# VH-VL binders against Cytosine-containing mismatch-binding protein 1 (cmb1), part 13

Target 1, 199 residues: Cytosine-containing mismatch-binding protein 1 (cmb1), of Schizosaccharomyces pombe (q10241)
Amino acid sequence: MVFAIRIRQFHTTLVSAEKNGLQKLIPPRLKTIWNQMLVETKGAGNGPERFEMIRQKYKALTADEIQKYKNKLQEQFDAEKKRFMETLRSFTPTEIDSENRRRSKEAHSTGSRYYRLRHPDVPKKPSSAFILFYKELRNNPKLRQELGIPEAISTLVEETQNASKAWKELAEDKKKPFIDKSKALKEQYDKFMKEAGFR
Short names: E, the ipSAE of ESMFold2; O, the ipSAE of OpenDDE; V2, 0.75 times the mean of E and O plus 0.25 times the DockQ between their complexes.

## First folded at step 8 (VH-VL; framework fv_denrakibart)

Design n4 (from k4 with heavy chain S54E N55E T102S, light chain W56A S99R; at its last look DockQ between E and O 0.02; V2 from the best seeds 0.00; counts 0 for: pae E 20.7 > 2, placed apart)
Fold by OpenDDE, look of step 8:
Structure n4 (fold): chain C 199 residues (1-199), chain A 119 residues (1-119), chain B 113 residues (1-113)
Amino acid sequence: as target 1 above (199 residues)
Amino acid sequence: EVQLVQSGAEVKKPGESLKISCKGSGYSFTSYWIGWVRQMPGKGLEWMGIIDPEESYTRYSPSFQGQVTISADKSISTAYLQWSSLKASDTAMYYCARFGGSWSYFDYWGQGTLVTVSS
Amino acid sequence: DIVMTQSPDSLAVSLGERATINCKSSKSVLYSDNNQNYLAWYQQKPGQPPKLLIYAASTRESGVPDRFSGSGSGTDFTLTISSLQAEDVAVYYCQQYYRTPLTFGQGTKVEIK
């Protein structure tokens, strides 16, 4: 009985530590030279004087030096990205999805932005029939005309509303191709997930 | 007003050491790089090197690397150019200049220091 | 090193006439990311230090008369004095600051004809 409790505690602690790792995981961003200089000059002074110092130092760089600096920052970003992706691979898609749900809820409650994590080896979830229709509507002027949807420059909100209306009013025979395609994509996705051992 | 004031003319013999100075005023001395430019008699301008007075970071032209030393004392807003052993070929006008502004160019110049090295 | 070559070495121009000085770089001094040319022009009068005239190939320094203008991009640059004045007698230098070491042209002497 004691051995089973220790295995559960180790699994819970490992799951907890792993969960902690995922919670702190943020996609890397390419840094600017300015941002990098701000980091490098941390502690060299506070306030406007520091900013001015950095500004002047930046202005003193040659174009070639700036380019070299950018290259270095790109390399660093690429390295960080690689690490980020490797870290993500250490988690299951289900764990990542769970974390995304947590992040989404937190973001909703705080009004903050959150980064959605994606397992690097998991394909994108297939689009719904409506989304497929919407994509086609955006790229097919003939379809828009057939459906009586104006080509005029509309806001994204208006376009979405128009598309939703059009979809609701669309005859079943016209919906069928999108539904079938969505279904096929889903089947492929599910098959892949199963074969890959993600489900 | 931004000013760079250099030390006076120098007459030296070969083998002697020399240190000339450039004092900046009218601006934040540590916020701008200071460079040195050589002009031999009747010749053009040659970039020697540059220093960040705040960090005492220096960059040299390959032609002057190891031939001269550029330094700065930020406490007195002064940059220096020095030789450990002068040569006759070092005879020239030497200008300090502020390296900065909107771009990496020399926007303010000292009046120059004439260095004459003769036997 | 980027070599800067000016032409002509000497120029005699009548008062009120246009003076044109060319500067060529052995490598482009145009930075693609910001589309800026890292080129400056200086004026040096006899017995005086150089004075900055133009930076970024075409931007006049504060206090520089309008008769001075810079043009060009990449490897070919021009300094133009639209109407030469007596006080414009000097040696003019182009300088690149795209890459270290910083390098100057050999200079162009402008005289009154």
Scores: ipSAE 0.073, ipTM 0.637, lowest interface PAE 2.5, mean pLDDT 88
Fold by ESMFold2, look of step 8:
Structure n4 (fold): chain C 199 residues (1-199), chain A 119 residues (1-119), chain B 113 residues (1-113)
Amino acid sequence: as target 1 above (199 residues)
Amino acid sequence: EVQLVQSGAEVKKPGESLKISCKGSGYSFTSYWIGWVRQMPGKGLEWMGIIDPEESYTRYSPSFQGQVTISADKSISTAYLQWSSLKASDTAMYYCARFGGSWSYFDYWGQGTLVTVSS
Amino acid sequence: DIVMTQSPDSLAVSLGERATINCKSSKSVLYSDNNQNYLAWYQQKPGQPPKLLIYAASTRESGVPDRFSGSGSGTDFTLTISSLQAEDVAVYYCQQYYRTPLTFGQGTKVEIK
């Protein structure tokens, strides 16, 4: 019991320190020129007057100045992304999954959204057959027409509900391509995870 | 009170770029989609496209796909319509409008932005 | 695309008389899952943005006077102004929201006779 307590105490302390850095980690975002100009004009006025000042400055940009902004913002993003990926690689997939669960619980409790982390060296989790079907619906107007799905845009919840209903009603021979693709993706994922020692 | 306030009228020359804005207030901006509608002088209403500001998910009318860019910045409750190179035929009134609840009709409209493109 | 065709293009009506505007869609806008017609009517007064009058073919938006009513189903729809008032001079548009692209009718201009 004494040895187990000391080992657990040491492991918990070390993991907690590393996990604290993970808890604060968020994916970088590529800033727009407009958003960079918002930062540059912070405190220059309140409300509509600040927006008009930004519009005036944006209108005055030449094509060369726009490209200069884009290049600078891209270089900053690439450097930040590289650093972010290196930091993620210092954690195990299990640690990242645990942090994602913590973020999910917090988001649920506060009614907010959260940034899900993904280990760079682990392939994306394979999509289910339904998710593959849903993605196809989004990109295939003829399929939506064949299935009687309204083209009007509503909330994402309503879009998902329409897709779920269509999937449940879909004939098995029409489901099979999605089921087969999902199975193949899962087989490739399981093989990689086993060979890489993540499982 | 739900309001959609659009940026002011623009007078531009062919080939110039333009980005007009639509700021929503008095409601949860990310809970509703925003659409853009063109009205050419003396003509009817034409739907250009829509955006979900929460996810930046867009749908364009085929006749406007590749001709304009619809975007949003949810942090400042603002949607945008942008041209990289204006044409004289882009002279029109441009409206932003909000979807009504779960329905895809437009329940609130902005005041309009008149864009005039001439030599 | 679903083409929306209004008739007439222009309508002159005496004050207090009935105005009737027709709208026909090239395809049904009735969604079978919820049995709703995905059709709206808008009013655009001179110099103003459009204003929603009716959605779901027959449901009046809050604050819209009782004299405005919508009817029809599937492909054929009607906007009726039971007793035309001076402030009703406007262009009226139907719009389908069944599928993208969202499409409007060409408009019907209502004038005082």
Scores: ipSAE 0.000, ipTM 0.419, lowest interface PAE 20.7, mean pLDDT 81
ESMFold2 (binder alone), look of step 8: mean pLDDT 93; pTM 0.947

## First folded at step 9 (VH-VL; framework fv_denrakibart)

Design o1 (from n3 with light chain A56Y; at its last look DockQ between E and O 0.01; V2 from the best seeds 0.00; counts 0 for: pae E 16.9 > 2, placed apart)
Fold by ESMFold2, look of step 9:
Structure o1 (fold): chain C 199 residues (1-199), chain A 119 residues (1-119), chain B 113 residues (1-113)
Amino acid sequence: as target 1 above (199 residues)
Amino acid sequence: EVQLVQSGAEVKKPGESLKISCKGSGYSFTSYWIGWVRQMPGKGLEWMGIIDPSDSYTRYSPSFQGQVTISADKSISTAYLQWSSLKASDTAMYYCARFGEKWSYFDYWGQGTLVTVSS
Amino acid sequence: DIVMTQSPDSLAVSLGERATINCKSSKSVLYSDRNQNYLAWYQQKPGQPPKLLIYYASTRESGVPDRFSGSGSGTDFTLTISSLQAEDVAVYYCQQYYSTPLTFGQGTKVEIK
């Protein structure tokens, strides 16, 4: 029917425009002075010559000029962040979650990075029992020693692997405080999400 | 160039207080931990403790716990070692040193501060 | 506590000859998951602070001459100076950073014969 076709066409167009806008949305990032100078000198010469020019200009900056750069870059970032947050508020948490899944799938298949989006008004999910244990382990050198974890841990991957091994080997009665706290946090989160209308 | 510059030599009497300093330059001070090492006259090296300048987390060797206080002022890139009441047995050379990684080897050392405690 | 024991306490070597210093830990300092030994070597010349030579048992610090090398694993470690120079006269210390408290060996004095 003609009404059904028109409704389908309008709905398809609206959904497509919303997904396209959300699909292109990237969190703003505070630029460095070096990065800004790269932008300002684009096309000034070959790579080594251009970088030498930037090095000399950066070396010549006074403290006042550095502060002026920082203020300008901060103002630009604050404005971009405000627009970014306002745009995110125009989408539902479900739409944002769907876009994050799309970005994750695409990044996995291409080996590229992706920018995860968070609705500004939705609180972060509560920590699992393992995450609570990991936080305690990270901030408690005595506990690390008791569990045989080396003091010189240099990467997040290595740190997480050591924590996972320690958690696996931890006695059940030692796990229980973390399990109980995680359960309480989840109950608080679920209550808040329902009362705030996000669920 | 990474540099750790310590305060000058001290001559003190037993019972006096003392605070010696270690100023870091040429690197991001809050990105690396600082350790303190004692060397008694004619003896080897002893680790005393550490500080993370970013949040002032400290840890002491059991031999020095309660004997000294380690602190830092990140606004001036400076770490401190302090005694409330010096003993003659505290006579030694004291080094500050930067960890290359957290809880690791010391990749840069200060020039040392000689503390002499005698009547 | 992990006790670090060096041998010999003192070593006299002719210029251009090989110097060998041993360091033994009371417990393994090998973190097997990364295959890394948490062991460092320092040089302390007369009147100077210690200087890092080797970390992770065998990795030479930037600016350290290639005549210095470290080897060993687990509990037994060696610092080798392949061709002793006059400026190498110093006391050498090993240090473990596997666990707290961080501990040093007692030192090995290297001198010219």
Scores: ipSAE 0.000, ipTM 0.454, lowest interface PAE 16.9, mean pLDDT 84
Fold by OpenDDE, look of step 9:
Structure o1 (fold): chain C 199 residues (1-199), chain A 119 residues (1-119), chain B 113 residues (1-113)
Amino acid sequence: as target 1 above (199 residues)
Amino acid sequence: EVQLVQSGAEVKKPGESLKISCKGSGYSFTSYWIGWVRQMPGKGLEWMGIIDPSDSYTRYSPSFQGQVTISADKSISTAYLQWSSLKASDTAMYYCARFGEKWSYFDYWGQGTLVTVSS
Amino acid sequence: DIVMTQSPDSLAVSLGERATINCKSSKSVLYSDRNQNYLAWYQQKPGQPPKLLIYYASTRESGVPDRFSGSGSGTDFTLTISSLQAEDVAVYYCQQYYSTPLTFGQGTKVEIK
C-alpha cells in the first residue's frame, strides 16, 4: 500500500513538474545586438546614460565584429530553438492543447499576448471548405471574375467579408469541390493523428 | 572648417616620456572618434588606436597595445598620445585623424608630429 | 588581420594619361547586410598628411576632383585617375575598415613620366 502511494506521489509530482515545464515554455526569439548589449550592461546603470554607453560601444564595432556578434546570436537562437522543440516533443498534443487553452484564457483576462505552442510533429489542422475557397479566391483571378468579386480590396477585413458573402451566395455545386477537399484533408489528418498515436 | 592641429616636433632620448596632442576645432569634438596613425620614415601608415572623446573609451591595435596610451580632454577638444618610455624605434611621424561620420575611415587629418628618439 | 596589398609599388604615368592602382585584401571587406565595401583611398603628397579621396570603395569625398574614381568589390579594388595632373604626384594608400586592426596597403608612388 505504501509503495502504491509513493508511485502515485511520484506520478503526481512528475506530472506537476511536467506541467510546470510546459507552462514555462516560451518560444525563443532571436536577440538583436542591442538587446544583448542591454543584458550585458545591466549592472552598469540605468536610464539614458546606459543607452548612451551602449550606443558608443556599438559605434565602435567594425562590420566584422557586428557580423560575428550576429552569428553568435544566431547560434544561440538555434540552440535554444532546438531545445525548445525537443521539449515540446516530450509532451503530447493533448497536453499542449490544454496548455494553449490555459494560456489563451490567461491572455484574455490580462490583455496580454500569448504564444500558441505547436507540437513539432503534428501537422496543421486541415482548412475548412471556406478557407480553401478563400485561398483559391485570392490566388485565382478567374474565379474572382466569375464570382463578380473585385480584385482590388483596400483592407483584409473587407476582403474577408466579401469572401464570406460570396461563399454564402455560392451555389452548392460550386461549393462541393471545396467541401469535398476539406473533408478529404480532415480524414487524412485524423488518420495521421490516429496512426501517430496522438489520438 | 574642421581642423586638427597637432603639437610640434619632439626630439627625445631613449627612456624619456612623451605626450603629444591633437586639438580639434570646427566641429563637435565629442561626436567623432579620433585615431592615431604612425608613419615611420619612408614607410607606410600604421593604425595605432582610437578614442571616443565623449567618454574616453579607447581601442588599440594589438601591435600598440600596452606600448602607448591614448587619452582625451573633451573640455579643451584635445586628444593625446603618450609614451612612458620612448625607444629609438618610436622615431616616426604621428598623425591624429578624425573618423568619418559612420565608420572607421579618416576624413580629416592633423598635420603630423615628428618624434625623433636618438641617443 | 586583413592584409592589404597594393600594385604596383610605383607607377610612372605621362601627364593627361590614365593611372590605375590596384588594391587587394586578404579577406573580403564587403559587408553583405549593407552591401557596402569598407575600403578607403588616401592621397599623401610629400611632406603632407594623408588626404581622404574615396570611401566605401567608390564614394568620392567632398572636394575631390572627378578624375579620381574608385571601383571594385569584395577583395579587389582599383583607384583610377582618368587624366593625371601634375598635382597628383603622391603616394596613394588603400585602407580597410571592415575589421580591426585597421590596415593600410603599403602604398603606391605615382610619378610623372
Scores: ipSAE 0.322, ipTM 0.706, lowest interface PAE 1.4, mean pLDDT 89
ESMFold2 (binder alone), look of step 9: mean pLDDT 95; pTM 0.961

Design o2 (from n3 with light chain A56W; at its last look DockQ between E and O 0.02; V2 from the best seeds 0.00; counts 0 for: pae E 13.8 > 2, placed apart)
Fold by OpenDDE, look of step 9:
Structure o2 (fold): chain C 199 residues (1-199), chain A 119 residues (1-119), chain B 113 residues (1-113)
Amino acid sequence: as target 1 above (199 residues)
Amino acid sequence: EVQLVQSGAEVKKPGESLKISCKGSGYSFTSYWIGWVRQMPGKGLEWMGIIDPSDSYTRYSPSFQGQVTISADKSISTAYLQWSSLKASDTAMYYCARFGEKWSYFDYWGQGTLVTVSS
Amino acid sequence: DIVMTQSPDSLAVSLGERATINCKSSKSVLYSDRNQNYLAWYQQKPGQPPKLLIYWASTRESGVPDRFSGSGSGTDFTLTISSLQAEDVAVYYCQQYYSTPLTFGQGTKVEIK
């Protein structure tokens, strides 16, 4: 009985530690030299003085030094990215999705932006029939002409609206190829997910 | 007007120590790096090193690393070049110069300090 | 180290004539990200400190006469005096500030023929 409780505690602690790991997982960002200098000069003077100091120091760097610095930052980023991806692979797609839902809720409540995590080995979700249509519409001037949709739309919003309208008005026989393609992609996706053990 | 005024000519013997000065005026002294350039008699220009007067951070040419010391006193807008032990080969004109506004070229120069080291 | 080599070592030019000084760097001093050449030109008259003429290979310093111009990119640079004046008698130096140590050319002496 004691051994079973210890195993459950270890599993709960491991699950809790794993859960904690995913919650803290943030995609790495490539740092600029300026950002790095800000970190390095932390505690040196007030804000304006510090910025001026950094500007002067930056000015004194040679081009070669700047390039070397950039290279170093890139290497660090690449290393961090690798670690990030490895860590992400240690979680199941379901866990990642759960975390994304959590993050989304939190972001919604706080008005903050969140980064959606994606398992590196999981393919993108298949596009809906409409999205496929929209993609085709953007890349096929003939289709646009056939549908009477103007080529030059000023904004992405307007373009999306026009596409949506066109889709709604599109005859079923013309929708069918996109619907069938979307279905096929979904089936492939589902098959992959099942075979990969993600579902 | 931006000016760099250097200390006067020096005549020294080998083994003696020396510290020469460069005083900046007409600009914010701590906002610009100061460099030292050596010119041996009848020869070209040699970069020795630079200093950030704001925090006294220094950078040296490898050829001069450990041979000289560059320092600054921002309270009196003055940069220094010093030797602990002079050699005859140190005989030269020494210029202080300010880094340019945009980058590490020299836009203003001192008048130079002639250092003569002879037995 | 980037070695700067000027040519010629000495140049005699008649008053009013064009003087051309070349400077070659052992490595490119063009920084692609900024599309800038980290090269400067100086004039040193006898008994005087160097004076900045050109920076970024082609930008004239304030107060420098229009007869002075810099050109070139990468490894090959040229200082041109379009019409030599008597006051232009000096030694001219190129300098790279692409990498440390900062290095100068050996100098080109310009004299009146």
Scores: ipSAE 0.459, ipTM 0.763, lowest interface PAE 0.9, mean pLDDT 90
Fold by ESMFold2, look of step 9:
Parts: sequence; structure tokens; C-alpha cells
Structure o2 (fold): chain C 199 residues (1-199), chain A 119 residues (1-119), chain B 113 residues (1-113)
Amino acid sequence: as target 1 above (199 residues)
Amino acid sequence: EVQLVQSGAEVKKPGESLKISCKGSGYSFTSYWIGWVRQMPGKGLEWMGIIDPSDSYTRYSPSFQGQVTISADKSISTAYLQWSSLKASDTAMYYCARFGEKWSYFDYWGQGTLVTVSS
Amino acid sequence: DIVMTQSPDSLAVSLGERATINCKSSKSVLYSDRNQNYLAWYQQKPGQPPKLLIYWASTRESGVPDRFSGSGSGTDFTLTISSLQAEDVAVYYCQQYYSTPLTFGQGTKVEIK
């Protein structure tokens, strides 16, 4: 059993080394012109004088200069997003989940920001039969009326409670379309995850 | 053919309990919700709450929550409005009414029950 | 709460003339997804329970005379009695069923002049 333990320890160490780039990965954001000017003037001071300088420069921008900024910022964002997605694709869903757990723990213990990562190619987990029914109710006033769902719902909790009551009282033959759809989505998800090597 | 028949007028003293009834006939009682509406003397209409008679699911107006109890006995096609302790300000006409569709307008109304609460 | 405000509070109309009752809601009762207004009109004659006239803002209930019509959308609604008859003396109420609590207008008393 010692041999098996050493194999697992080696694999664990290799995975840890691969995660260094993942641990620092932050989703890109489209910068505002103001934030770009903050970056461009870093080192010119941090006080009110710097901010006033930036404010005056911003006010002096022509419409053409504003558009030039916007185009450049958009191109930078698109390039950063492409690299971010490519980097995420180099990790398994399990590795990304592990990093998300690490970030969550750190955020709770230190009050730091938490950037949750999602593998771009992994489909969303399939919805339950009830969740599919709930989504249908939200977008179908005729169904709500037919099932007696009150239109005068003021909170998400009350909305969910009314949907749950309607689901529990729904005849089994009326539940079947949602149950069947949920099962089909689950089967598709499991097949995709197995064939893609994510499970 | 659709009828909602309410119990007769009541004269009560403050602090007494009261339960008034609304019997539905000429339709499938459990297929439609029943609402209760108050009309104070010389005043307009106020919705008090509703009940689904099939399972007794009940919803109250915030103004009446905790002030009255709405219930139903589907075996005898009857809905009820009940007070545990009447106040003089409860003096009013009380109507039951049926939704025309689930959560909708009221298509049939009972004849009303006059409740008078005075010393 | 959606407040329903009717105008006028009282209306005197000559026999055979047009009566117009307005109802304004404090919030839209139009559900755009279905293009449907959650608005009803009731007639209450003296000593009688209310009677449904109009639902979905403009749909006349079975047995209601053609002289009754409803119009409007969103926040502004109108009940029109095209040729007032003696039996139309009543108080008229609008009511929204878009959200809880269900609310009625304060009523409009219609009398023959």
C-alpha cells in the first residue's frame, strides 16, 4: 500500500506546481477612461492634485479622443479575455474547483476579494425538475393563472414558496415533462463530462 | 346556477367570537378560490384575503393578517370567515366572492352578511 | 400596495347620455409579456352585492349590456356607459389584481340627473 501512497503523493505535488499561475488568475474587466488615466498617471501623486489633473484632462478630451480611448480599451479587454480563457482551458474543472475553494477560504479569513473562476467549456450543472418548473412559472403568466400562483408576490422567498406548493400538488402526469427534461439534461451533462475527460 | 349563499346577519358585542359562512353551489367548489371582502357602512370595498378550498391554502391582506381566520370545509362546499374577538370597528357588510380564474377578478358574489358589533 | 384612485367621486348624468368614470393606478397593472391589464370593473346597486362588469380592462362579462365598455392601459382606465339607463344608478368600482393586496378604487356614484 506504500507504493500506491507514493504515486498519489507525486501526482499531488505535480498538480500543486501547475496551480501557481491559476492562483493569481483574475478575470479581466473593461476599464473606464478614468481608470485608464489613473494607470497612466501612477507616480504623479496620490492626493487631490493628481485627481484634479486627471479631471481636467478628461474634460478636455474631444469626442474623437474619447472614441480612441474606448476603442483601445475594448481591444485590450478582448485580448486579455482571450488569454484568460486560454489559461483557464489549460486546467481541469477539478483544479479550478480546488482553487475556488482556496479563494473562498482566504476571503473569509482575511476579508480579501474573491474572484470565482469558471472553466469556459464546462456546461452549467443541469437544473432539477423543480427548478425547470419554477423557471417556466416565472416566464408564463397563463401557467401561473392556471395553477393559481398569486401575481402579488413581493419577495423571492414568497415566490419560491408558492411555486413549491404548486409543484407538490401537481399531478404526476403533469410533473413528468419536467422530470423527463431534467433526466435528459443530466444524462447529456454526464456524457459530456465523461467524454471530455472532466470526470 | 353558480351561487354563493352566506349566513345571516349577526348582532354581537365587543369581545365575542364569530364565524360566518359562504356555501358555494352550481360549480366545482374546489376548482375556484374564494375571497372575502369587507364594506364598512357608507364606504368602499376592501379585500381581506383568499382561500383555495382544495387544500386550504390561505392568503391574507396585510391589513387583516392576524385579525381574522379564513377557512374552508370542501366536504360541504363552504368557506368561513372567523373572528376570535370582535371590535366595534368590525361593524360592516362582509362578502364572499369567487375568482373567475385562478388569482383574478371576482365573477360571482354572495349576498353579504351584515355584522353589527355594539354595546 | 397599488392605490386605485377613481374620478369623479360622484356623477350625475341625464338619461340616455354618456357617463365616463376614470380609474388611475399608482403603478402599472399591465403585464407586457401578455399585453394584458389586470383591471376589473364592478357595479354595486343600492342594497345589493357588487356585480362584475368588465375584466382584463376591456372584456365585458356575459350578460352585461353593450352600453358598458372598458378602455385604457397601464395606469389609466376608463369605464364608459354610452347611453345611461335608469337601472344603471349604482356605485362603480375599479379593482386591480396585478399584485397583492388586491385593491379597489374608492367608488364612483352614478345618478340620473
Scores: ipSAE 0.000, ipTM 0.437, lowest interface PAE 13.8, mean pLDDT 84
ESMFold2 (binder alone), look of step 9: mean pLDDT 94; pTM 0.954

Design o3 (from n3 with heavy chain E101S, light chain A56Y; at its last look DockQ between E and O 0.01; V2 from the best seeds 0.00; counts 0 for: pae E 13.1 > 2, placed apart)
Fold by OpenDDE, look of step 9:
Structure o3 (fold): chain C 199 residues (1-199), chain A 119 residues (1-119), chain B 113 residues (1-113)
Amino acid sequence: as target 1 above (199 residues)
Amino acid sequence: EVQLVQSGAEVKKPGESLKISCKGSGYSFTSYWIGWVRQMPGKGLEWMGIIDPSDSYTRYSPSFQGQVTISADKSISTAYLQWSSLKASDTAMYYCARFGSKWSYFDYWGQGTLVTVSS
Amino acid sequence: DIVMTQSPDSLAVSLGERATINCKSSKSVLYSDRNQNYLAWYQQKPGQPPKLLIYYASTRESGVPDRFSGSGSGTDFTLTISSLQAEDVAVYYCQQYYSTPLTFGQGTKVEIK
């Protein structure tokens, strides 16, 4: 009985530690020289003094030194990105989706921006029939003309609204190709997910 | 008109100190860096170092680091090159030149100062 | 350090003929972010200070005659005098300002045949 409890505690602690890792996981970003200098000069003075210090440091850089600095930052970014991807691979798509839901809820409540995590080996979810139609509409002037949709749309919102309206008014026989394509893509996706062991 | 006017020719003995000058006119002196370039007799051009007169930021060529001192007095729009102890090998023409921009080419040059160091 | 190597060391050209001077850098002096080559050309006449001719490899300085042109990119650069004039007798220097220390070529002496 005692051995079973220890295994459960170790599993719960490992799961908790793993969960904690995913919660803290943020995609890396390429830093600018300025951003890097801000980090490096942390605590060196007040805001204006610090800014001037960085300005002076930057002023002193030759083109070669700037390039070297950028290369270093790129290397760091690439290394971080690699680690980030490896870490993501250690989690299941379901775990990642769960985390994304958590992040989304938190972001909604706080008004903050969140980064959606994607398993690097999982393909994008297939597009709905409407999205396929919309994509076609954007890339097919003939289709737009046939549907009486203006070519020049001022805003993305208006374009989306026009597309939505057009989709709703579209005859079923004209919808069918998009529906069938969406279905086929979904089936392929599901098959892949199953075969890959993600579901 | 942009002008850099250097001090006159110098004849010195080894071990003596020397300070030569370069006065800028016709432009905002603190807006441009000044560089010093050495030319030994019958030889090519050698960059020695630069100064930003606005804040006296200096950078030297490794070959001249610790061998000379570059300074500026922005109140009189003048840059300086100085030696604490001259050597015979310091015999050369010395030019001051203005950077066209930061870490760039030299767009205006002084007339040069001939320094002769002989026993 | 970036080493600048000019060729030839000396050049004798007839009046009205083309003079070509080459300059090679040991490292590329192309700054990719600006797509600019940090290379300049100078003319030095006897007893005079150097005079800027070309900067950023191909931009002619104001007041420089049209017969002077710069070309090249990366590590290989060329100064061309399309029609040599008597007043063009001088030593010509290339200079990189991509990295410190700033370095000059050894110079090319241009003479009239």
Scores: ipSAE 0.732, ipTM 0.935, lowest interface PAE 0.5, mean pLDDT 91
Fold by ESMFold2, look of step 9:
Structure o3 (fold): chain C 199 residues (1-199), chain A 119 residues (1-119), chain B 113 residues (1-113)
Amino acid sequence: as target 1 above (199 residues)
Amino acid sequence: EVQLVQSGAEVKKPGESLKISCKGSGYSFTSYWIGWVRQMPGKGLEWMGIIDPSDSYTRYSPSFQGQVTISADKSISTAYLQWSSLKASDTAMYYCARFGSKWSYFDYWGQGTLVTVSS
Amino acid sequence: DIVMTQSPDSLAVSLGERATINCKSSKSVLYSDRNQNYLAWYQQKPGQPPKLLIYYASTRESGVPDRFSGSGSGTDFTLTISSLQAEDVAVYYCQQYYSTPLTFGQGTKVEIK
C-alpha cells in the first residue's frame, strides 16, 4: 500500500513538474520599490494620482529603509533566479528548444508575445553573416554611404529590404569579414557544444 | 512578465537638465526596440523616437530631432530620455514603450514619468 | 508624414450599445508583400498609460475582450466596441507603424451617455 502510494506520487509529481514547470516557466525579474508599490496599490486610483501617491511614499522612506528594501528585493531575486536556473538545468537543451518552438507557434497563432527560454549552460546561437552585416550597417554611416543606402529611409519596411538587397549585391571581398566572423562564432559554438556533451 | 518601469515624477525649472529612465525586465532587453512617446496635458500621443538597445541605433521624429537625446545602457537593461535645457513647454507625461518586434506596434508601455517645468 | 485622422473627436454611447470609431490615413499603410496593414489601436483609460488593443488592423492583442474588433484596409479603418461597458470609458487612438515618423490619430474620447 505504501509502496504503491510512493510509486504513484513519484510518477504523478514527475509528470506534473515536467509539463507545468517548463510550459509555464517565466524568467524572474528584479523588483524595484516602485514595482512593489505598484503591486501593493493595484486598483487604488488613476495612474497619475496612484503614481504620485507612490512617489510620496517613496520620499517618506529614510535612506536606511530604502537600502533595506533594496537588499531584501535583491536577495529574493537572487533566490528566484537560482531556482529558475536549477529548473532550466533539469531539462535538456532539446526540450527547451521544443518548448520555445511551441511558445513561438502559439504566439504567432494568437498574435501574442512569449518569453524565450535559454538553457543556462548553452551559449547563444551565433549570428549569420547577414545578421552581422545588418548590425554593422545600422551604426556605420560610411558603409551606408558606400552602398548607396539612403540616409533618409522613411519607412521601417524599407530598411530590412535595403539591407537584404545590399547584402546580395555586395562584393565577395566585402562579404568576407562577415562570413569569416560568422564562421568563427559557429566554430566556437560547435566546439563548446561538443566538449560540454550537448551534441 | 514583461515590464517597463520608469523613473519617478520630476519637478524642474526652465534651463535645468534632466535624464529620465525606463528599465525593461522579463524579456531579452536587447532584442526589442524602445520608443518614447510624449503626451502633453490634455493632448494626444506624439512619437519622439526609438532606440535599438543592442547597438544604440536611434531614430528621432523630425519634431524632436535635436531637442532630446535617447540612449540606452544594455548592461542594466535601461533606456533613457534626456534634455540638456528644459523649457516650460516640455511639461508633459513621457512614456517609454516596447516595439512588439521590428516594424511593429507598441506592445508594452511604461507607467509614465510626469515632468513639470515651471518657475 | 502619414497623417492619421480620427472621427468623431468625442462619442457618447449608452451602456450595452455599439461604439464606432473611424481612422483615416493620408497614405496607404498596407504592405502588399505581406498583405498586412500596419495599423494599431490603443485604449487609454483616465490616469493610465495606453494599452494595445488591436494590431495589423484587425488582430486583437491577448487579453482584449471579444467586444473590441478592428476592420478596414489601406487608408480607412474602424474600431468597433460591440457592447459598451462601463470600463470602456477611455480615449482611443489609432497609430500607423508603416513608416517613420510613427504617427497617432488625435484620439476619440468615448463616454457613457
Scores: ipSAE 0.000, ipTM 0.494, lowest interface PAE 13.1, mean pLDDT 82
ESMFold2 (binder alone), look of step 9: mean pLDDT 94; pTM 0.954

